# VH-VL binders against Toll/interleukin-1 receptor-like protein (TIR), part 23

Target 1, 165 residues: Toll/interleukin-1 receptor-like protein (TIR), of Arabidopsis thaliana (Mouse-ear cress) (q9ssn3)
Amino acid sequence: TKYDVFLSFRGHDTRHNFISFLYKELVRRSIRTFKDDKELENGQRFSPELKSPIEVSRFAVVVVSENYAASSWCLDELVTIMDFEKKGSITVMPIFYGVEPNHVRWQTGVLAEQFKKHASREDPEKVLKWRQALTNFAQLSGDCSGDDDSKLVDKIANEISNKKT
Key: E = the ipSAE of ESMFold2; O = the ipSAE of OpenDDE; V2 = 0.75 times the mean of E and O plus 0.25 times the DockQ between their complexes.

## First folded at step 8 (VH-VL; framework fv_fasinumab)

Design q1 (at its last look DockQ between E and O 0.03; V2 from the best seeds 0.00; counts 0 for: pae E 15.7 > 2, off the site)
Fold by OpenDDE, look of step 8:
Structure q1 (fold): chain C 165 residues (1-165), chain A 119 residues (1-119), chain B 107 residues (1-107)
Amino acid sequence: as target 1 above (165 residues)
Amino acid sequence: QVQLVQSGAEVKKPGASVKVSCKVSGYTLTELSIHWVRQAPGKGLEWMGGFDPESGKTIYAQKFQGRVTMTEDTSTDTAYMELTSLRSEDTAVYYCATHWGDWYYFDYWGQGTLVTVSS
Amino acid sequence: DIQMTQSPSSLSASAGDRVTITCRASQGISNYLGWYQQKPGKAPKRLIYDASSLQSGVPSRFSGSGSGTEFTLTISSLQPEDLASYYCQQYNSYPYTFGQGTKVEIK
C-alpha cells in the first residue's frame, strides 16, 4: 500500500487543531499519512484514471466532528471509505470528535438539521447512501474525544503503530 | 430501496398470542427504526409503538403496554411484534413501518398482516 | 396525548375538482405533521412531511400547509387515481397519533 493512513476530516472543524496534531504525531512515527490540505468540490478529489488514496491506504482514520456530516464532500468520502471497509481492503478507525456516536448512527442531534438541508438539495438516494455510511460507521469500534486531545492522538498513533507492525 | 415484507395472515382465538414478523431488505435492520401501526377493518390508523433513535429504546403506546412486545433479530434483519391476550377488538391489519433518523414520519411500510381474533 | 381531528370524514368530488382536507391538533405540534394516502387494500403512502414538504415522486397537485394546530392537505385537481383514504399524523411527541381519516370518492 502507498499509505498507512488516510485521514478523513472536516477541514473547517479540525484542520488547524486536532488533525494537525494527529498528523504531526503520525509523521513523527514514520507512519505514511495522506492528508488532503485542500477541500475540493464533489467529484474532483479523485480522478477516475488514478487510484484513490483511500484505495491504497491500510487505515482510514475518520474524524467526525460537528460539521463533518454537513459536508457532502465529507459524506461522499465516507461512503467510499465504507465501501472499501466492507470489501476488507481498509481498516476504519472512527473518531467522534465533539459529537455523540449515537447521533452519528441515527443522524440525530446536530446531524438531523444537516440532513434536512441535504434532503432539500441532494438526490434522495444519495442522501440515503450517506445515512447508511454513517450508521455503519458509527457501529464500528471507535474513540471519542475527551478533555485531552493529546491523549487521543497518542492512542490513535499507538493503535496504528501496533497494527502496522 | 427499503422493502418491508411481513408474515402472512393469522387467525387466533381470544386469549391467544400472535407474533407478526417484518423482514427488512435493501438496508439492514440496524440502519432503520421500526414502528408498528394497526388498522381495524374500516377504521383509521393506530400507532402501537416503535424504536426511538434518540433514546435508543422501544416505546410502546400506553394502550398496549404490558400486552405488546417489539423485538428485533439483526442477524436475519427481522423485526417482530407480539401481542398477547388477544381480544376481538384486536382484529386488524398490522403494519410495520420505518423511518430514518429522527425523521419520525414513516418512509416505508410493510404490506400489512391481517390478524383475525374470533371464537 | 395529542388528538388529531380530521375533517371531513368523507367527501365525494368530480375529477378536476379542488379538494381540501383539514387536520386540527389539540395542541401545538409545530410542523411535525405528515399526510398519508391509503388506497383500498394497500398500505399507507406518505405524501407530505413536515406539514408542507412534498414527498419525492408525489404529483404536484398535492400540497400541504399549516403550522401549530391547523393543517390542510389540498388536491388542486382531483384525479381518478386519487381515490383513497387520507390520514394526517403528528410526530411531535409520543404517542404518535393519526387523524380519523378522510375517504375521498370520485363521482
Scores: ipSAE 0.230, ipTM 0.728, lowest interface PAE 2.8, mean pLDDT 91
Fold by ESMFold2, look of step 8:
Structure q1 (fold): chain C 165 residues (1-165), chain A 119 residues (1-119), chain B 107 residues (1-107)
Amino acid sequence: as target 1 above (165 residues)
Amino acid sequence: QVQLVQSGAEVKKPGASVKVSCKVSGYTLTELSIHWVRQAPGKGLEWMGGFDPESGKTIYAQKFQGRVTMTEDTSTDTAYMELTSLRSEDTAVYYCATHWGDWYYFDYWGQGTLVTVSS
Amino acid sequence: DIQMTQSPSSLSASAGDRVTITCRASQGISNYLGWYQQKPGKAPKRLIYDASSLQSGVPSRFSGSGSGTEFTLTISSLQPEDLASYYCQQYNSYPYTFGQGTKVEIK
């Protein structure tokens, strides 16, 4: 594969803290990591198809934070990731960052309001796919954020290193 | 492993322009942020500009005031730096350097391209 | 612009000596500071990132410390292969700036 890890996250929630630390540690360990950046607006750089990086990654570390499911882009990405997980092509590592896993599983709590907005704006079939992806994601074994992001970063990086060998 | 391979040395006259290339292998340009740093003979390192992933734009050091253009061709994974209106004080080794994602320290450096400006 | 001032500009020390290079920022840069080693005729190589984190593969005799405006690179026991110029670089804000460099020679 071209990448060891595909990082899926909501940038505004996590880019300047947890994701920064996680990415730094993965890079330090020479783990080839794809990290979604904001789409380039100047026209000089071209993003590859998003599905292509997911398809050629061994692991997807998916950090679901408070506003992850508010983003249709994040949800579309999750649907793709979970499609590849179902095929056995990628191993998904769920991280519940500042959210309750059961709220993600059933789209309750803050996710209920987010999905109310999605349902008012989006095709019902698309919203159903998003809900199904979150439910399936939350049934996987994953890690929750605690009071020490550094320990969580180390745990994730160790698990990836162990699974590579 | 990431490798940055730059184009060969150039000799230019004052007033001319130069375009230095930097081919990336091991990763694609869309995964990296390419920056350019130069070093005059016997002098220190000077940042010229680079791609800023947060804004999605190239940021140029003010000193080079529209004399420099940095472009990228993702189909060949090659970055370019063009410097115009060359002066003798532009004689330097020009490096491309890169970082991963939104980290801004330079992980990998090209081998350098000597540009000599003399009449 | 954030100015980076290194001290000393050059030094000469014996093998085994403890060497300290300092770097001062004209305004606060948190821990967004890197240290680079450049051997003659070569591209720079990163030794330290985020002020104190050692790059993988760099000998443990190198260490970094500091935060805010004052930063230090320490070589605890200078080796002959450490003959190089050393640069600090801030990446807190654009334009990114380097210190003027410290040339280290072995007596």
Scores: ipSAE 0.000, ipTM 0.467, lowest interface PAE 15.7, mean pLDDT 83
ESMFold2 (binder alone), look of step 8: mean pLDDT 90; pTM 0.919

Design q2 (at its last look DockQ between E and O 0.03; V2 from the best seeds 0.00; counts 0 for: pae E 14.5 > 2, unsure alone 74.99 < 75, off the site)
Fold by OpenDDE, look of step 8:
Structure q2 (fold): chain C 165 residues (1-165), chain A 119 residues (1-119), chain B 107 residues (1-107)
Amino acid sequence: as target 1 above (165 residues)
Amino acid sequence: QVQLVQSGAEVKKPGASVKVSCKVSGYTLTELSIHWVRQAPGKGLEWMGGFDPESGKTIYAQKFQGRVTMTEDTSTDTAYMELTSLRSEDTAVYYCATHWGDSYYFDYWGQGTLVTVSS
Amino acid sequence: DIQMTQSPSSLSASAGDRVTITCRASQGISNYLGWYQQKPGKAPKRLIYDASSLQSGVPSRFSGSGSGTEFTLTISSLQPEDLASYYCQQYNSYPYTFGQGTKVEIK
């Protein structure tokens, strides 16, 4: 594989804080990490453009933050990731950053309003695929953010390091 | 895309129990919230209970509390509704229905299961 | 519990007629109201959700309106295939409750 880790995240939420710290630590440990550096608006980038990096990655660290599910781009990416996860070609590592896993699983809480907007703008079938991806994603073993992002970064990096060797 | 297939008609005596099944296809049971609604012959719809995604718990209508049990087998993608101490008034078509996430209106319905309670 | 009062209980109209069904909630339910169509011997089918949103695939002659405590389902031009019972349902709070239903017959 070309990459050890593919990072999936909502740029507006975590690019300049948690993701930057995580990326730095992964790189420090010589973990080959793909991180999208583009600040794209919702709908400006489609899943097919990110398919290649995902296909050649061993791990997908998916950081679901408050506005992750508000982005059709993120959701399309998640669907792709989960498709590969189902095939066994990639290991998904869920990170719930500032959101409750149960809200992600059932698209409640902050995700409720987000999906109301999606329902008004997107193909119903596409919305269902997003829901399915989130539900399956939330059922995977993952980690939640707490009081110390540094500990979470170390935990993620350690898990990847241990699995990589 | 989602299909709900229910078990066949049942005939029961008063005081007996009935367990109706609802098999989900197209999507997995873990992806859906299952509810149960019944309809007496020539009457309206009556909500019995269902899974609440917000609380993660099954909620029963007070009318049926203590007499109804809703369970799920995720390995077979089948939901069950068991009603005990059957009465003639329980004669009805029982429907399983499902919704996505926080959309608490029902998206899909089973074909219904007629349960007849008679001596 | 929130009581849903639906009216009329039944109506008979001719093809092409405008039909209106009303549903009143005993307390405010915002727009958390759905309308279902049930044809004889069949399971209910959702027509309207969130009071006024038309379900995909449902003919445009169906429409829903209202908020709070008063809601209406309208069939702008009744068709023979619209013969069915119609139910409103609130999903504002548990227990979910349905209207008594309206049986629509075609003359």
Scores: ipSAE 0.152, ipTM 0.703, lowest interface PAE 2.9, mean pLDDT 91
Fold by ESMFold2, look of step 8:
Structure q2 (fold): chain C 165 residues (1-165), chain A 119 residues (1-119), chain B 107 residues (1-107)
Amino acid sequence: as target 1 above (165 residues)
Amino acid sequence: QVQLVQSGAEVKKPGASVKVSCKVSGYTLTELSIHWVRQAPGKGLEWMGGFDPESGKTIYAQKFQGRVTMTEDTSTDTAYMELTSLRSEDTAVYYCATHWGDSYYFDYWGQGTLVTVSS
Amino acid sequence: DIQMTQSPSSLSASAGDRVTITCRASQGISNYLGWYQQKPGKAPKRLIYDASSLQSGVPSRFSGSGSGTEFTLTISSLQPEDLASYYCQQYNSYPYTFGQGTKVEIK
């Protein structure tokens, strides 16, 4: 098990420093955390090859934000994460950041428009897997963002730290 | 079908500016990611910049940083590329090209706009 | 910047010949590579995306392979309408870069 936590997120949706402070706090607590370096990659495309980091992680902290599901890369990653969750190989911690959990569960609200675009462009089998992954993800117990990101960071880190201990 | 129709050929003097337009039809500009690629006569293709949907920002190739501005007018479904301080080596055909979502490969291309910078 | 080097720069082949064009990246680019065909006076047309995926409407005689730093475009049976310049393009990281091109002529 190479990592305690795999962070799945859409970078520009999470406010400038939420993911950075979450990552820093997890590392400060000696939680081995995988985070892509999208900022350092200067717009480099992430890859489905992230399966390897997901496979060797104990927990997946998945931050679903307003435009998470607009990204085919994020959705492919979620399908992989949820496949491992079904096998019992990874524990998924949902974070609903600025979105309603029911909108994620049923792909309504802004997700409805996002999935109309996916359906017009992508293979139907692929889109079905994406929808099922989101539905299954939204059934899990998770945290919702409020007005205080610092408290959310602390809550997530405490939950992981307690399970790690 | 999606079509990208570019403005006509331009002849400019060194030091001038040019603004090439790219009108989208058959689709709305808000659903596409527009990039600009140029090709000097007898030369290969050179990426200049474009909208990056992941960051939500326009990314410019470093070579053109400070001389190029890429803008969009969603009310007319028209993208623009403005290149300033023109030099003779800026003589090229300028293409707009687009992709959808996170694909980053170009599905649709404009017909090209020849910009000639005469000394 | 990731440099893309194509080989050969030009070739001349007979109809029915198998043609191979290679593209080398100066750094690993996984499978984030496309192949484009450009006929004289026309805009480029995408043939292959993600190194090996054939674009819809492209004849099956075109195929792509490779990953990492070395990639190949193959035309299994060259046709007269395949006279064009061919370009590889990486989209692993900005700036997106193209190979210098390969001119294919029918003899």
Scores: ipSAE 0.000, ipTM 0.489, lowest interface PAE 14.5, mean pLDDT 84
ESMFold2 (binder alone), look of step 8: mean pLDDT 88; pTM 0.900

Design q3 (at its last look DockQ between E and O 0.03; V2 from the best seeds 0.00; counts 0 for: pae E 13.7 > 2, unsure alone 72.4 < 75, off the site)
Fold by ESMFold2, look of step 8:
Structure q3 (fold): chain C 165 residues (1-165), chain A 119 residues (1-119), chain B 107 residues (1-107)
Amino acid sequence: as target 1 above (165 residues)
Amino acid sequence: QVQLVQSGAEVKKPGASVKVSCKVSGYTLTELSIHWVRQAPGKGLEWMGGFDPESGKTIYAQKFQGRVTMTEDTSTDTAYMELTSLRSEDTAVYYCARHWGDWYYFDYWGQGTLVTVSS
Amino acid sequence: DIQMTQSPSSLSASAGDRVTITCRASQGISNYLGWYQQKPGKAPKRLIYDASSLQSGVPSRFSGSGSGTEFTLTISSLQPEDLASYYCQQYNSYPYTFGQGTKVEIK
C-alpha cells in the first residue's frame, strides 16, 4: 500500500485546526497520509484520482461532521470507502465530530434535512446508496468528539501507530 | 469536459452597471459554486465573492459594499455578476471560477470578460 | 483580512535555472494555500493546492512547501513555457486573498 491513512472529511465543519493538526501529527509520526483534497477536473462528483488513493490505503479515517452528509462528494467518497471495507480491503476508523452517531446511522437531526435536499436532486438509487453507507459506517466502532481536539488527535494517531506495529 | 464560458467584453460609462454571465458546460452540477475574481490591467487578482455551498449563501468581499450581486440559475447552468455604480478603477478583466464547496480553491476558470469604464 | 505578500515581485531567469517564490501570510493559514500560474492573456491555472500538493497534469518541476505563515513555490528547472505571473492564494478564511503576484521572465 502507498498510504497508511486516507483522510476523509468536510472542510470548514471540522474547523481548520482539527484536520490540520491531525494531518500534521500523522505526518510527524511517519504515517503516510493522503488528505483528500476534493479535486474535480471534470466537474464530476466522484473523481477517478480519488479512487486510486482509497484503493492504496490501509486505513480510512473518516471524520463525519455536521455537514459532511450535505456534500455529495463526501457521500460518493464514503460509498467507495465502505465498499472496500465490506470486501476487507481497507479498515475504516469512524470519527463523529460534533454529531450524534445515531443521527448519522438513521440520517436524523440535521441529516434529515440534508437528505431531503438530496432526494429532490438525485436519482433515488444513488440516495439509497448514500444512506446505506452512512448506516453501515455508524455501525463501526469509532470515536466521538467531546474531549478537547488535541486529545482526540492523539488518540487517533496512537491507534494508527499501534496498528502499524 | 467542464468549461466556463463568459459573456463578451463591455464598455461602460462611470455610474452605469454591468452584468457578466458565466455559462457552465460539461457534466451536470446540482448547485453552482461560482466565485468571481477580477484583475485590473497590469495588476493582480482580487476576489469579489461567490456562492458558499457550506452556508448556502453568497458571500461578498466588503470592498464591493452593496455594489455587487451574484446570482445563479441552475435551470440554465449560468451564473451572473452584476456590478453597479461603476468607476474608472472598476476597469478590469472579470473571471468566473468554479469553487467546489468545502474545497477552497478554484479549479476551472472562465476565459475572462473585459469591462472598460471610461467617459 | 489576511494579507498575502509575495517575494520577489518580478524576476528574470534563464532556462534551466532554479526559481523560488516566497509567500507570507499576515496570520496563520495552516496549509490552506494555493499557487496559480497565469500566462499572458490567459486565465489563471492552479499548480499547487494545500501548500504542497501538485495538481494532476502539472509538471513535477513545480513543488510547494511551507505551512502557517511562510510558503514557497519552487521551479527546479525553469522552462520557456513557464513565462507567467505566479500568485499565491489563501483559503483559510473569507475574504479569500491573493498575493500581489510574481512576474517570471525568461532570459
Scores: ipSAE 0.000, ipTM 0.480, lowest interface PAE 13.7, mean pLDDT 82
Fold by OpenDDE, look of step 8:
Structure q3 (fold): chain C 165 residues (1-165), chain A 119 residues (1-119), chain B 107 residues (1-107)
Amino acid sequence: as target 1 above (165 residues)
Amino acid sequence: QVQLVQSGAEVKKPGASVKVSCKVSGYTLTELSIHWVRQAPGKGLEWMGGFDPESGKTIYAQKFQGRVTMTEDTSTDTAYMELTSLRSEDTAVYYCARHWGDWYYFDYWGQGTLVTVSS
Amino acid sequence: DIQMTQSPSSLSASAGDRVTITCRASQGISNYLGWYQQKPGKAPKRLIYDASSLQSGVPSRFSGSGSGTEFTLTISSLQPEDLASYYCQQYNSYPYTFGQGTKVEIK
């Protein structure tokens, strides 16, 4: 595999804080990590001629923050990740950052309003796929953010290090 | 493309129990919130209860509390509704229906199960 | 509990007619109101959600309006295939409650 870790996150939420710390720690530990610094609006992130970084990654660390589900780009990415997860080609590591896992699972709380907006803009079938992905995602064993992001970063990095070996 | 397929018609005596099944396909049961609605012959729709995504618990209409039990078997993607101490007034078509998230309106319905309670 | 009062209980109209069905909630339910169509011998079918949002695949002759306590389902031009019973449902709070229904007959 080309990458050990694929980072999925909402840039506006976590790029300059939690993700930056996590990425730094992963790199420090020589964990090959893909972190895209560009966010495109409609999932046209990668060239069709190239394999998706997701496809060539061992782990997907998905950090669902407050506005993760507000982004169709993030949701499309999640769908792709979960498809590979279902095939057993990638291990998904859910990180619930500032959101309740049950809210993600059932698209309630802040996600409710986000999906109301999606419903007005997107194809209903696409929205359902997003919901399905989130629901399945939220059923995986994951971690929640707490009072200390540094501890969470260490936990994630340690887990990946142990699994990588 | 969710499909809800319910069990066949039932004929019961007063005081008996009935358990109606609702098999889910297209999605897994763990991905859905299933509710139950019944309709007496020639009458309107009546909500009985269902899974509440917000609380993560099954909520029953007060009218049926103590007499109705809604369960799920995720291994077979089947939801169940059991109604005990049947009365003639319980004669109705029973529907399972789905909503998702905060979309607490029912977008997919089973075909219905007629339960007839008669002496 | 929130009571939903639907009117009329029944109506008969000709093809092409404008049909209006009203639902009144006993208390404010914002826009958490759905409309269902039920044809004879069939399960209900969702027509409108969130008071005014048309379900995908539903003909544009159907529309919903209202908020708070007063809601309306309108069929701009009644078609023969619209023969059915129609129900409103509030999902503002548990227990969910339905209107008593409106039976629409075609002359």
Scores: ipSAE 0.021, ipTM 0.605, lowest interface PAE 5.6, mean pLDDT 89
ESMFold2 (binder alone), look of step 8: mean pLDDT 87; pTM 0.890

Design q4 (from p2 with light chain S53Y Q89L; at its last look DockQ between E and O 0.04; V2 from the best seeds 0.00; counts 0 for: pae E 16.3 > 2, off the site)
Fold by OpenDDE, look of step 8:
Structure q4 (fold): chain C 165 residues (1-165), chain A 118 residues (1-118), chain B 107 residues (1-107)
Amino acid sequence: as target 1 above (165 residues)
Amino acid sequence: QVQLVQSGAEVKKPGASVKVSCKVSGYTLTELSIHWVRQAPGKGLEWMGGFDPESGKTIYAQKFQGRVTMTEDTSTDTAYMELTSLRSEDTAVYYCATHWGDWYFDYWGQGTLVTVSS
Amino acid sequence: DIQMTQSPSSLSASAGDRVTITCRASQGISNYLGWYQQKPGKAPKRLIYDASYLQSGVPSRFSGSGSGTEFTLTISSLQPEDLASYYCLQYNSYPYTFGQGTKVEIK
């Protein structure tokens, strides 16, 4: 595999804070990490272009933040990740950053409004796939953000290090 | 597409119990919230109960509390509704329905006729 | 419990007519209201959710409006295939409750 870790995240939410810390720690530990440095708007990236890095990654660290599900790009990426997860080709590590796992699982809370917007703009079948991906994603063992992001970063990095060897 | 297929028609005597099944396909049961609605002949729709995603609990209409039990078998993707101490007034078509979120997506089974007669 | 009062109980109209069905909630339910169509011998089919959102695949002649306690389902141009019973449903709070229903007949 080309990468140990694929980072999936909403750039606007976490690129300059939690993700930057996580990426730094992963790199420090010589964990090969793919992180998209481009802040592209929805529609500027195509899912097929994202499949390549995902396909060659061992782990997918998916950081679901408040606005993660508001992004069709993030959701498309998640669908792809979960497809590979289902095939057993990648291990998904859910990180719930400032959101409740139950809200992600059932698309309630802030996600409810986000999906109302999606329904008005997107193909119904696509929306269903997004929901399915989120629901299955939220059923995986994961971690929630707390009072100390440093501890969470260490936990994630340690888990990956342990599983890598 | 989500599909709900219910068990066949039932004829029961007063005082008996009935257990209606609802098999989910297209999606897994763990992905859906299942609710039950009944309709007496020539009458309107009546909500009986269902899974609440917010609390993670099954909620029953007060009218049926103590007589109705809703269960799920995730291994077979089948939901069940059992109604005990049947009476003639329980004669109705029973529907299972599923949704995502706040009834964002709504799918219905074909219905199961339960006839209670002496 | 929230009571849903639906009116009229029945109506007869001609093809092409504008049809309006109303539901009143006994208390505020925000926009947590759905409209369902049920044809004879069939399961209900959702037409509208969250008071005004049209279900995918439903003809545009159907529309929903309202918030709080007053809600309306409108069929802009009644078609023969619209012969059915219609129900409103509040899902603001448990127990969920339906309106009494409106039977729509085509002249």
Scores: ipSAE 0.489, ipTM 0.811, lowest interface PAE 1.3, mean pLDDT 91
Fold by ESMFold2, look of step 8:
Structure q4 (fold): chain C 165 residues (1-165), chain A 118 residues (1-118), chain B 107 residues (1-107)
Amino acid sequence: as target 1 above (165 residues)
Amino acid sequence: QVQLVQSGAEVKKPGASVKVSCKVSGYTLTELSIHWVRQAPGKGLEWMGGFDPESGKTIYAQKFQGRVTMTEDTSTDTAYMELTSLRSEDTAVYYCATHWGDWYFDYWGQGTLVTVSS
Amino acid sequence: DIQMTQSPSSLSASAGDRVTITCRASQGISNYLGWYQQKPGKAPKRLIYDASYLQSGVPSRFSGSGSGTEFTLTISSLQPEDLASYYCLQYNSYPYTFGQGTKVEIK
């Protein structure tokens, strides 16, 4: 595989805090990490002539934060990640950062308002796929924020290191 | 370690332009949100503008709008602030810094003195 | 624009004194307030972010409190190396604005 980890996250919430810390620690441990920050124009985006970074990654670390599900780009990416997880070709590591897992599972709490906006703007079949991806994602074993962020980063990095062997 | 290194001091005449550089080392520019602040001699700090991570756009303080341009060169990890139509009141130390919502990183350039005198 | 009124403008205190600096915002800014220390000839250094969280490497004698419109920086036991100017900064909304600064001197 070309990457050990594909990071899925909302840059708006996390680019300059948790994700920066996590990415730096993964790179420090020589974990080959693809960071797709969908809000930036940079060189980490897909090459149109190569396999997607998701397809060539061993793990997907998906950080669902307060505004993750407000982004149609993040939700489209999650649908793709969960499709590969269903095929058994990638291991998904859910991270619930500042959100309740059950709110993600059922799209309640802060996600309820976000999905009202999606329903007003998007094809209902597409919105249903997004909801299904979140529900399936939230049923996987994952980690929640609420402890020291440095401890959470270390836990994630340790889990990846252990699973590589 | 992460460092913001700014270009050297400049002396300019009224009406001229100045372009201050801010080179990021030990980290990538695209993972930071660079803002610019100035401080006139003996005075307080004044925000000029910077990259807004929420919108993905650069925001300028209204008092500088039309005179300031902030750009980035990702190939050299260097941010720039250009101020045109300089006045004597623009004499100040100009700082680049990381965005203040970044709880992990607090980095400032060393400052660039720009002196505007006739 | 959100005006930040910082008080006092200057103070002199003895080593070991408890020092309190306040900032009042003209509009609610939630907890999006930082406290900065600037020593002569140096760039500012963050002490407190998001109103109350201590920056890594900053001594525990510094603390911040407040939310909404009134904020306080406290130095529980002033040290000689704390001679500096102190600024609050709101980053709730553009334009970002600093307080006028508080010059702290050791008497």
Scores: ipSAE 0.000, ipTM 0.490, lowest interface PAE 16.3, mean pLDDT 85
ESMFold2 (binder alone), look of step 8: mean pLDDT 91; pTM 0.934

